VH-VL binders against o27280. Designs and how they scored, part 193

Target 1, 266 residues: o27280
Amino acid sequence: MDSMNVPEVLEIKRIVEESESVKTFIFSWDFRREVRPGQFVMVWDFRDEKPMSVSLIDPVRSEIGISIRRVGEFTDRVHGLSEGDLLGIRGPYGRGFELMGRDILLVGGGIGMAPLAALADEATARGMRVDALVAARTADELLFLDRLEAAGVNISTCTDDGSCGFKGFAHERLLTLEENHDMAAVCGPEPMMFQVMRILDERDVPAQLSLERYMKCAVGICGQCCLDDTGFRVCAEGPVFWSQELSRVREFGRYRRDPAGRRVPW
Short names: E, the ipSAE of ESMFold2; O, the ipSAE of OpenDDE; V2, 0.75 times the mean of E and O plus 0.25 times the DockQ between their complexes.

## First folded at step 8 (VH-VL)

Design ya3 (framework fv_marstacimab; at its last look DockQ between E and O 0.01; V2 from the best seeds 0.00; counts 0 for: pae E 11.7 > 2, placed apart)
Fold by ESMFold2, look of step 8:
Structure ya3 (fold): chain C 266 residues (1-266), chain A 118 residues (1-118), chain B 112 residues (1-112)
Amino acid sequence: as target 1 above (266 residues)
Amino acid sequence: EVQLLESGGGLVQPGGSLRLSCAASGFTFRSYAMSWVRQAPGKGLEWVSAISGRGGSTYYADSVKGRFTISRDNSKNTLYLQMNSLRAEDTAVYYCARTSHYGSFDYWGQGTMVTVSS
Amino acid sequence: QSVLTQPPSVSGAPGQRVTISCTGSSSNIGEGYDVHWYQQLPGTAPKLLIYGNTNRPSGVPDRFSGSKSGTSASLAITGLQAEDEADYYCQSYDSSLSGSKVFGGGTKLTVL
């Protein structure tokens, strides 16, 4: 395309402090533009533009929520904004989660719980049983627990330091759980997702995993979000992939590419 | 004590059908994926089919897709394998196996023999 | 062809140590999938011997041990006894075949 999608400039309606490092920014949204759990938007602060997952989809209030972790200069600037300030938003983009069966397992690490919180709302609205394994480094980084409980989600927690729930990594907690599910949805640090996918594949549980890669255009043209050996574009064919699709991707869980295209380990 | 007991094996002509059953006891059946694994005479083990604990997902080896159907009845603690369009190559001992939550086959039945000959 | 390659036979004298290899590829063991081992005594069903690469179920003697490195796994048996004469199978998951469970071709252990 000659033209870029132009971000719509929207007013920040409300800011929710999810943790010391994570805020959810809520915007009025015209749902003639459908948004599905697992899709992402590009957030523009008038200097730079970054992909962010949608964490709240509320057609009744005509609102979407976008959860952003403070990790660098762009997100520091966005975290400094107040209600009434403006951000540009373009999208949504990408393939979202597909629900199947009656029992779903969510496995989320850190900010990866954001798209899974949106999925949990859809799954419970369909009458599914939802179990969530919520992982973080520390208790203060466990996200969306109150929201998930209010939605009727059955929560298990784990923290690397043991400050809440099981002490250890998400895949270690998963090994100690005896439940079988009709499907799973996974989002978080890629090393965690690789280990969780391995367990789910051995249990014959269908899984969808949401990947993060460097993005520039978000519409599948520039090739910056491509996965080695397959040519899958995370922004177009993903960010949500079935585990069978990812099984053919050699880089998954092993390395990523920086903006210069160099391989860097996870 | 986990127990798995297969039944329904026998002699069948090529193109025929047979239904295997596996009675399970000593564990919460609905919580475990189950598999059928077969072993032709004098040969190694071959995974055939699997079904999730609640029955929502089924899986098949390419050699049996379209001919075999795995199912379970969790109210009766019973696993089934419906085998249609049988071929000589399907001759084997068929084992019922429980899939552990760690992906191994941690309990096996004693097997039931299926012979397909013309 | 078996997706996981095992030697067709190994032998050892009582009291000796033997190893049984299980060689995979980048689509199975090399992707980090666990390896499990089974013992099949003559005329009997297989029995789980090692799970998760290295773990023994209760009742399996500590002279059986497993390891995994790169694209390969090994089962080691020390202090061989006559009753160890059996077929041994490795098993893993392979992403290149319909996403399915796969066994090695089996290894016949003969105790001399």
Scores: ipSAE 0.006, ipTM 0.496, lowest interface PAE 11.7, mean pLDDT 85
Fold by OpenDDE, look of step 8:
Structure ya3 (fold): chain C 266 residues (1-266), chain A 118 residues (1-118), chain B 112 residues (1-112)
Amino acid sequence: as target 1 above (266 residues)
Amino acid sequence: EVQLLESGGGLVQPGGSLRLSCAASGFTFRSYAMSWVRQAPGKGLEWVSAISGRGGSTYYADSVKGRFTISRDNSKNTLYLQMNSLRAEDTAVYYCARTSHYGSFDYWGQGTMVTVSS
Amino acid sequence: QSVLTQPPSVSGAPGQRVTISCTGSSSNIGEGYDVHWYQQLPGTAPKLLIYGNTNRPSGVPDRFSGSKSGTSASLAITGLQAEDEADYYCQSYDSSLSGSKVFGGGTKLTVL
């Protein structure tokens, strides 16, 4: 079996507090194992294992960052860790984002900005013009603003409560923005992504969207992350999908399956 | 055995251009970030530029931003540095260096001398 | 001038212990970034001597050791030998310089 399927025990080099609920854990990374924006790793705290997006890819510093939102028991434990502590990292897995054109639009909601932040770094390094619509419930939940700004990204913010930027949802803000982008990358709550995709399709903007599903094996074996009708495995064929692919996925924006395999409506 | 071999150095007038090359062998070239580090005569080491394994990300020291361009051809296992608008202060031995897992430079070439006349 | 400060020169007799300091700040070594050391023999390219603060690559004698504390790092050489005469550079990363790798000014080690 491929060595990439064995968790590597890594020391947390640094912890960046992105918000009250989100921390970025920095690790030294051997880039002989390549990683792309949009791919994910399995994080193992020696008790449980969860998929997490890579939010930082720095080959110069030989580091990666994994941003984790505190949402349950596993993430509670991880958030209790300190610099110098150990985590198991397995991966990377999945299909990452592809960059095309000169002008790219990023639309992210909440922790969905994690993979997009990594994508933004690559896009700007390539000399692309990057516009980012960063959405969150409140101003204090907006992620990576300073980092994006430093990279030269043109940022538009959107908050549910209007505490920062446009008051409303990401798809509403999107309607007020220019539509001349060569491609878009989207990641966030699925209802948001569903609406954003609709608008982008109407504008004939090629779009890639990163889905979140319950993943267990991360290697396309267990089928826990299979999408209805298509048989797409989010961990293998995704998590990044083109809008054309998602148009074939009936459940997209409508429901997901929980760990027990039950349908859970959005 | 890992080997890095720089070429392309020489004498150039101020405002001129020069393109350096670094031929790599003995390792999976595309898997490693690569850097250029220079050393002026009788002076210390200065990091100049870096590029990711696949070439998607590039980085530059402030002293060379807008003038130098780092690139790579992984099919040829070659690293490049296009230097434009050269200045006298750019005179140095330019080393090609591989970035290690730890972010250090674990392998260096012999260097190629660039002289910008005044 | 250099982001990382090294003494310009150190000297020692054969068999002695010498140390080379590398003083940084809160934006580099102080932020927890690793320090690496390089040896440059006269007329040659630099060679990695210490990586990740304390690790020695294959072929580097155990006479060489590295340490880091706070905003500073140190290279120690025990049992000094004539072949150790060289320039030594520390290297790290600085977040305040648009994310740059930075070197110390270098230290010339003379074996008396």
Scores: ipSAE 0.024, ipTM 0.590, lowest interface PAE 4.9, mean pLDDT 93
ESMFold2 (binder alone), look of step 8: mean pLDDT 93; pTM 0.948

Design ya4 (framework fv_marstacimab; at its last look DockQ between E and O 0.01; V2 from the best seeds 0.00; counts 0 for: pae O 11.2 > 2, placed apart)
Fold by ESMFold2, look of step 8:
Structure ya4 (fold): chain C 266 residues (1-266), chain A 118 residues (1-118), chain B 112 residues (1-112)
Amino acid sequence: as target 1 above (266 residues)
Amino acid sequence: EVQLLESGGGLVQPGGSLRLSCAASGFTFRDYAMSWVRQAPGKGLEWVSAISGRGGSTYYADSVKGRFTISRDNSKNTLYLQMNSLRAEDTAVYYCARTSLYGSFDYWGQGTMVTVSS
Amino acid sequence: QSVLTQPPSVSGAPGQRVTISCTGSSSNIGAGYDVHWYQQLPGTAPKLLIYGNTNRPSGVPDRFSGSKSGTSASLAITGLQAEDEADYYCQSYDSSLSGSKVFGGGTKLTVL
C-alpha cells in the first residue's frame, strides 16, 4: 500500500476539558506537514484507530488539537488517558474547507463544531466577518463558545432543550436569519446538515459540508467511505464537500452505512 | 416600501450587447441574493441568473452561461446584467427579483423589454 | 422546456374550487425543496402568492392554499372570483441543473 501512512506515536502534551463529554488532546506537530481546517487525522490507541477532526491548528506553538467526544469503547479509553500518555496519529487526510468572500456562516452541531472552530480562527485571521450558529442538545454541550467569542465571532446558539439560546433545531434558527452570507461551512449530525444545506441552496449561499463515514485506509483505496450513487470517497474527495456535490447524493441525510456496508437509517 | 426598477432594455441585433440595471430601495440591498428572471412573449417564466448578497458567488442558467454576467454595486443599491452575444431566443421581458428567506422571489420589478432582431 | 409540469389551463365558475398541480422529480420537489407559487395578472409582473409550500404573504386571501406531497405540489383556490383570472406559476430549486431555480410552465386560470 504505497500511499498508506504509518502512525507517528506522539505524547499527549495537554488535555482541555471542553465539556462533560468532550476533551481536546493537544500534541506537538511539525508543520512541514501542513494541516488545513476540515482535514482529519487517524488516532490510534494501540488497539483501534478512528478518524478525528483537527480543532486547533497553532503553528506558533507547533501544536495541533484534536477534540474527541466520549461515545463508545475507543473514546472511553482515550478519555481515560493523561498528559504524557501516548497516541498514534497519522495524517492529515482529506480535503479541507476553502474560504471565499468576506462573510462566512458557520453552522455546527455538537462535536461538529471542532473543525469549524479551526476554520473560524483562520477566517478571522484573514479579516473575514464570521457568524456562527452553534447547536447542541443542552447548554453544557455547546462547544468552543469562549474561544469563538475571543476570536471576534458573532455567536448564535441553539439547544434542543432550550437551556441556552433558541430552543429548537439549527435549521429552524437559520430560517430567521436575514443576512445572506458569501459562504457557509457546516458540520454536525447528518440530518441537521441536510436540512441546513437545503435552506442555504434555496438562499443562493454556497456551502461546504463536512461528512463522516466509516474509514479504514484514510487514503481512498478501500472504498469503505464511499457515498451512494456518486462513488465519492469521504477520505479522499471529502470529508468537506460543496453542497452542489452533495445535493445529487441519494444517501446524504437519508441513511448511513454500517461497517459491513449495509444501509441503516439515521 | 421595497422597490425594484429595471432599465436598459431595448432593441438590439443578434450578436449585440446590452446592459440591464435594477435600482433597489426600501431594504438593506447587500443582505439579499438577487436574480434575473425572464419571460419571452407569450411564454412562461425562466430563471436566468443569481448573485449572492455580498456578491461573492454568481449563478447562471445553462442557456446564458458564458454570454451573460450578473453583478451588483452595493454602494449604489444596483443589480446589473451584462448580456453579450445576444440571440433571438433572448427576446423577453427581464425582471429583477429579490430572494427571500425561503428561497422564493418575494419582490419583483415591473420588467424591462429586450428585443433581439434584425 | 419546463422542469416542473403544470396543466396549461384550468377553469371554473365563480364560487367553485379549482386546483392547479405542479409535478416535479426527485431532484427538486422530491428532494424536499420548497415550492412557491406566483400569480401574474395580465400585463403585470408576477406576485408571490404562496411560499414555503403553505405560507401566505400578508394580503393574500386564505381561500388560496398550497400543499406538497412526494414529487408534487398543489395550489387550491376556493370561492373562485373573477379577479382570480391570471397565470399561475410554481417554482422550486433543482439540484441536478447546476443548482437552478426552476419554474413550472404556467397555468392560465379562466373564471367562467
Scores: ipSAE 0.287, ipTM 0.713, lowest interface PAE 4.9, mean pLDDT 87
Fold by OpenDDE, look of step 8:
Structure ya4 (fold): chain C 266 residues (1-266), chain A 118 residues (1-118), chain B 112 residues (1-112)
Amino acid sequence: as target 1 above (266 residues)
Amino acid sequence: EVQLLESGGGLVQPGGSLRLSCAASGFTFRDYAMSWVRQAPGKGLEWVSAISGRGGSTYYADSVKGRFTISRDNSKNTLYLQMNSLRAEDTAVYYCARTSLYGSFDYWGQGTMVTVSS
Amino acid sequence: QSVLTQPPSVSGAPGQRVTISCTGSSSNIGAGYDVHWYQQLPGTAPKLLIYGNTNRPSGVPDRFSGSKSGTSASLAITGLQAEDEADYYCQSYDSSLSGSKVFGGGTKLTVL
C-alpha cells in the first residue's frame, strides 16, 4: 500500500534564509519516492497543513528543499522553527514540469521562483541552455540568484522599483527580449503569468505555467481547487498546466476562489 | 580533464590597464559560471568577479566595481578580465576558477601575477 | 578584516586530529549558505577540499571532514600527515555585500 498520503515526520536539517520573507527548509528524502520540479508537498506543523512547492531536489545529497514565504499564521509559525525541529510532510502531489527542447526560458515572480529553481537544476543537468527572468518587487526579494548563477543559468532580473535590473514587470522585460526558446516555464503572481503567457503565445513558444489555488486535500477529492468551466483540479491535473490548457480556463488571470468558495478578483 | 590557464599578467603603472585571459578546456564552457579570484602576496583569497555561463549576468566585488569588467567568449572557451584604473592594492595573483553547481570553485588555474607599481 | 574568521594558524603532530574553525554571521553561514573549504599547498593554486559543508570531491581522503552549525563551520583533519601542511580557506556567500562570494582569512597548518 502506498503510504504517500500519510504525513512523514521529518527533521529540518537546514534552514536557508533566501530573503526577509522567504526561507528554504531542507529535509532528508528517500528518493525511492520520486519527486519532480513543479510538484508540491503538504506541510503539516501539527496544527495546520498547507501546500508548498519543492524548490530543491538533490538526489546526491538525498535532500529536498521547500521554500516558504511568510504570509500568514501558518507560515509565521513555520518561520519560527529551527534546525532540528520537526514538520510533517506528505506527498509529493500534482503534475510537475516537463522538459523539452534544448533552450528553456524560466519566468518567475517572487516565491514563484521556488519550483523554477528546481526545474533549473534538472534542465542544466540535462545539458539544456537555461535563461531565467527573475522578478520581484524589490532587489531584496529576488530569489535564488546565486544558486542559478552557479548552475550556469543566464539570469535577467527585473524589479518593480528598479532597485535591480529592469525597472518594471516581468512581461515588460520579456517584451524587450528578442530571443525565442524551445519552451518556457512560468510561475508567479497570476496577473504576471497571464501577461507572460500571452506574449509567449504570440511568439509561438510552448509554455507551462504553475497555478496557485486553495488546496485542502491535495488528492483531487474535495474539489476546493477546481478551476471554473474545465473542472480541472489544480492538485491533480496541475499545478503545472500547458498554456493550451489554461486557455480553456475562464478564471485564469481574472479571479480565484477563496476558502469559502467565493470569487476573489486578482 | 578540466584545465584552466591564465595569461596576461605583468607589470603596470598605477592608473594603467591590463586584460587577463583564461583558456578553458575539458568541459562544456558555456554551462558553467566562471570567476576571478585574486591573492595578494602573502595574503588570503579574495573573490573579484563572476560571470554566468552565457555571459548575461556579471557580478563584482565592491573593491573593483566600476574599474573591472568580466566577459567571456564561449566560442573560444575563454574568460576575460579587463582591469582599468589599476591601483597598488590590485597587485595579486589572479586565478581563474570554475563555479560548481554547488557554488564552490571546483577547478582553478595556476594563476597569473599582476603587479601594479610605479 | 575577512568576512569569515579563521584562526591564523594551527599545528599538530603526525597522526593527530586538528580542527580549523570558520566563524561567520547571520548574513552568510548563519543565513544557511553552504560553506566550502580549499587547500592551498605552498606555491600552488587552491584546491577544492570540501563542498556543500560536508562533501568531499573525488580524490580527497576521508580523513578530511567538514561540518556546519549556526554561524560557524569547521574543517577536521584526522590522521594528520606531513603532506597536509598548507593553507586552508573557508568560503561562503554573503547577502549583505550585494551578494558576494566571501573567503575566510586562511589558516596555516603546520605539521610538527
Scores: ipSAE 0.006, ipTM 0.482, lowest interface PAE 11.2, mean pLDDT 93
ESMFold2 (binder alone), look of step 8: mean pLDDT 93; pTM 0.951

Design ya5 (framework fv_marstacimab; at its last look DockQ between E and O 0.77; V2 from the best seeds 0.00; counts 0 for: pae O 4.0 > 2)
Fold by ESMFold2, look of step 8:
Structure ya5 (fold): chain C 266 residues (1-266), chain A 118 residues (1-118), chain B 112 residues (1-112)
Amino acid sequence: as target 1 above (266 residues)
Amino acid sequence: EVQLLESGGGLVQPGGSLRLSCAASGFTFRDYAMSWVRQAPGKGLEWVSAISGRGGSTYYADSVKGRFTISRDNSKNTLYLQMNSLRAEDTAVYYCARKSHYGSFDYWGQGTMVTVSS
Amino acid sequence: QSVLTQPPSVSGAPGQRVTISCTGSSSNIGEGYDVHWYQQLPGTAPKLLIYGNTNRPSGVPDRFSGSKSGTSASLAITGLQAEDEADYYCQSYDSSLSGSKVFGGGTKLTVL
């Protein structure tokens, strides 16, 4: 695929306002470039380039969707775009989620539900039973609920402020779930993922977790996405890791590195 | 009432094989990961092996890896441990234990004795 | 691998308080994994006493309590009774031993 290392300029076909701070940008996509849930693309706005998770994979309509949270200068500019405007897309990159068994638990916090929404579509299409724990700070930030329900996903919600569903953190809600699953897929704030991972490890539930790190090349050459002590490159060996792979990663859940290489606590 | 009943223990010579069973009742067996935990005479507890609720993932202590195989038949509510190449240090009471959703072993069988002796 | 360290024995008089320590490392208790406690009466199978560091299953008296701090955990028993004479084990998860459930070496409690 010619576009793996060079952005292809694509027209924004449709914009879905998922929340006040999250929009999904939908593009026509040639599925000869295969895309797996959990992979990411580099989005280029002709000034800067950032990794973004694929949230919609629709071969029937020949569409992909990329969900972007407004969090800074780059994402502010992208959120200001309209249908018909152009973005550069290169990818997909990284290792996606692998499905196993007949029932799966999804645990998503905030924008972390984006890649899990794509995974939910695939899992339900395969006839798996899908439970999703959807977490956010407030009810207004719970993402993809209607889409998940339409796909046949059984949803539990969790909000920090108690405005919807369980009041508290995702891992606290997880402790109240009675059912065990064949596997879990987890994506969200890294402190949340670390807490959820510990519970799943103790339950002997195989879990895959999707990490975020600063990226530059996205193909594993520059080393900017490396994890301390292992040398794992989030863009190549990840972003999706099994929990057992992360057991060797001391920084997971404790700190990250900024673009200057300094340790920054979560 | 949750019940776990081990069977299949006995006396076996070094290098021999033995198959343990654990019959489960009183709960939905496929919803719980299961473990074997052993205790040598006069010694402490040692985790041996675990299997996920649907049986898709198995785990082994280093001391038994490659020699023991855990399995389950969810249609019969039964957990198994196939023990091959047995050694004297495998002599122990073997317990079947259920993994709770909090990660504890909340129910235990009464154990079955395995003696490896020449 | 003696991953979780417990004292081999402790003792106390009836009515007194004792504590049993469980010392781990950064790859288990220090990573934040929970500690569970089991009581094993002579000649019997272990029984869950404390789960999730501090929680008591139904039927366990409130004189049993658990705590966790740093890389260590403790089981406290107040109002000691003769029937508390047993072996006590802590248990956790160790991430350096992928998939591994680890027990402490056990502590024999003698009621004097």
Scores: ipSAE 0.464, ipTM 0.771, lowest interface PAE 3.1, mean pLDDT 88
Fold by OpenDDE, look of step 8:
Structure ya5 (fold): chain C 266 residues (1-266), chain A 118 residues (1-118), chain B 112 residues (1-112)
Amino acid sequence: as target 1 above (266 residues)
Amino acid sequence: EVQLLESGGGLVQPGGSLRLSCAASGFTFRDYAMSWVRQAPGKGLEWVSAISGRGGSTYYADSVKGRFTISRDNSKNTLYLQMNSLRAEDTAVYYCARKSHYGSFDYWGQGTMVTVSS
Amino acid sequence: QSVLTQPPSVSGAPGQRVTISCTGSSSNIGEGYDVHWYQQLPGTAPKLLIYGNTNRPSGVPDRFSGSKSGTSASLAITGLQAEDEADYYCQSYDSSLSGSKVFGGGTKLTVL
């Protein structure tokens, strides 16, 4: 178990261009080390380390995929890498999604679709009916549509500018859908998740939501990802939470803490 | 036209059991979560239980947990409420209600009266 | 002891405006959950009157209106009519009660 905290240096086997700003890096993976949708890994470029969700789990090919959005210096460096280059990977960490029922709704926004794509694969493999509401600012930022379609997922899209699908936000599109599912998994901008959770609660649909916070250690020691009032550590007790758990978290949908511990509004 | 029709109400002794049914028509039953809401004589509305459209998830008020079981048969467009260990305080008109897109109860049955008395 | 607090009764003369308040807390209305309103005529089942804080179902006159602010909601009835005499209930969701739907205690509206 202790060995999981030491980064394993892995070769980038393949790079998939998901969008202009998102790439999926594929690695060979020893599946003796179990990994679940919703868990994350720490990616180390030998200078800095960042948590990233696992977006692909392929036991047949013995591969995992990590989707990374280009948003800063670290991700800029990573996006500059090529197939054959090396990265350090440690993990997986955190609590992943649980599947229940026969029909599942996935609601994802932007890069939040990364862990949900992995979940979709597992759900469909189990014979579940999967509906996915995929949201983005523009059509060009919608992720994993072809992959989801190939897996048999029923897709609804929404974009802020109306360039694809419903014009508006995910929660607005959700209100137009009549169907109620056995459970839902949600990941995306926290304001989106907050609104979606309310709707799902009103509809009596159990929901799991994946939070994003600044994580440093990933092992529940440093406390950088602690949630106010509850003391939940996103890296240990999360990042996947049930809606009932998040209802106890005052900061959810309202603010987060930056690396300095300051409250930063969404 | 959406229709909800409750049945199964009646007089029962404390500790007894009763099973309520709600026949639904006029909409795609499986797409909607359903709820039971009760109203004691001369009192207000109290939510009792809810079930997801496909029946995979159930919810109960604390007052009925462990005693009541909500279920549904989507092939028959019917909602059920199995009530065990009934108490005097369970005496009420029981309504079945459809959950709307907004989480409101947009359609109600006419209700069925349940009386628990020795 | 309803989770949502309503006045037990309100009254008004025909043509007047009446308001029914629904006071919640930080775990329901204050949490951002929607408020819905129901009208129950004597001897009948409840009927949806307002959904999603402000929306009227088909068939509901525009003299009925809903609003929400902070931890409270309000139902306003303008041009009060005799047929408006009924019980009115607000309803929301409470996250602190294991995901329970919650109703107000109800308000009896009397048209004088």
Scores: ipSAE 0.031, ipTM 0.637, lowest interface PAE 4.0, mean pLDDT 93
ESMFold2 (binder alone), look of step 8: mean pLDDT 92; pTM 0.943

## First folded at step 10 (VH-VL)

Design F1 (framework fv_azirkitug)
Fold by ESMFold2-Fast, scan of step 10:
Structure F1 (fold): chain C 266 residues (1-266), chain A 121 residues (1-121), chain B 107 residues (1-107)
Amino acid sequence: as target 1 above (266 residues)
Amino acid sequence: EVQLVESGGGLVQPGGSLKLSCAASGFTFRTYEMYWVRQASGKGLEWVARIRSKSNNYATYYADAVKGRFTISRDDSKNMVYLQMNSLKTEDTAVYYCVRPSYYEGYFDVWGQGTLVTVSS
Amino acid sequence: ETVVTQSPATLSLSPGERATLSCRASQSVGSYLHWFQQKPGQAPRLLIHDASNRATRVPARFSGSGSGTDFTLTISSLEPEDFATYFCQQWESFPLTFGQGTKLEIK
């Protein structure tokens, strides 16, 4: 019924291969239903439904894009689809990124660059100066470099194995960058985000971080969306949080929960 | 920097064949679809052929004027796009450009320098 | 096939003047209309994409407007380097089609 809580069956307009393991699926979208960077949608393949961050927001072309990494049965099936095939999309959900000031630092790890690429587009459209630190395990896993360069973004890279850019982790590369920013946005593996957050706090740079692990709870049913110390739910209050909010959460960056709800160290 | 360099143009008689090559550098070639666009002397631009990326099974498309005579292909290991032109006609005389679209397609972003093909007796 | 027509064929102006170039499509192309600049012996250069969005490194004096079937490229104050041929192109439907060009020449 045109509600954001009812899946709309949409035709895949285009598919772009971002890497060997990541594809972006592009759909026509009616922007009377607003979408902001940092929000997610539920993607339904008529068997299973999974949350995916919106990676492209293009109101000029009336299109959205969703970037999906191949990590299991659902994503394997979706990667096997072709242009013209159908997927169910409902949303958007969650709190998006807020932009302030004149310059922004983006720090993304792996698929975490997906929501940050959408944010980069909005920030550049607003006339902000955008610096991006793109991190991955290997050069082949760095995402959106050509897209970011085309947008005029100033790019720094790092890989764990040294195959592209700085050899090391994102937080180690960040320490070699002496730039001051009005704000930052961070998305990637939680241990990386925790280390980056600490450095940005030391530099008095306000940061927003995107937590993706509990987005499945968009309907408010799953207990695993609750963070230990705060009692708030990522899907209801997130997935984007200010660093000040996350600094009080013992779970963030330190441990995760198994299917039984038990704490497991990273 | 992003660069496209065409080669293989020249003078050929009607009914002859030529194979154009386009060498790409400075970007992740395998993720982009590629195009050939031509321009006759003092005339407008005309789309000729399109080849999709691996994610779309290297699907090919042609303008009606060249369908059945021209074949577009690519070699991602060499960052090359090709245009095999058979049964050439005088009206195929033009500068041929290798063209890369925008990141998610929808407009022509980067053009090569062009290579001249002259079909005359 | 969507036919794209440009007018005028030739526009004679002096540096410092405002240039207005028109492009009409035979059927609606939404906002999927792009503008290119071409100098003799050179490849076309993207100026404006999707009717009104300036390409990177293109000077602010260039602007585009329009939707549906009627589109305009405006150069607010001509510089000597702007005297060239301008093409519009639609990407709403295949085959992709270009206008015949408008030649901007010094008066």
Scores: ipSAE 0.633, ipTM 0.812, lowest interface PAE 1.6, mean pLDDT 88

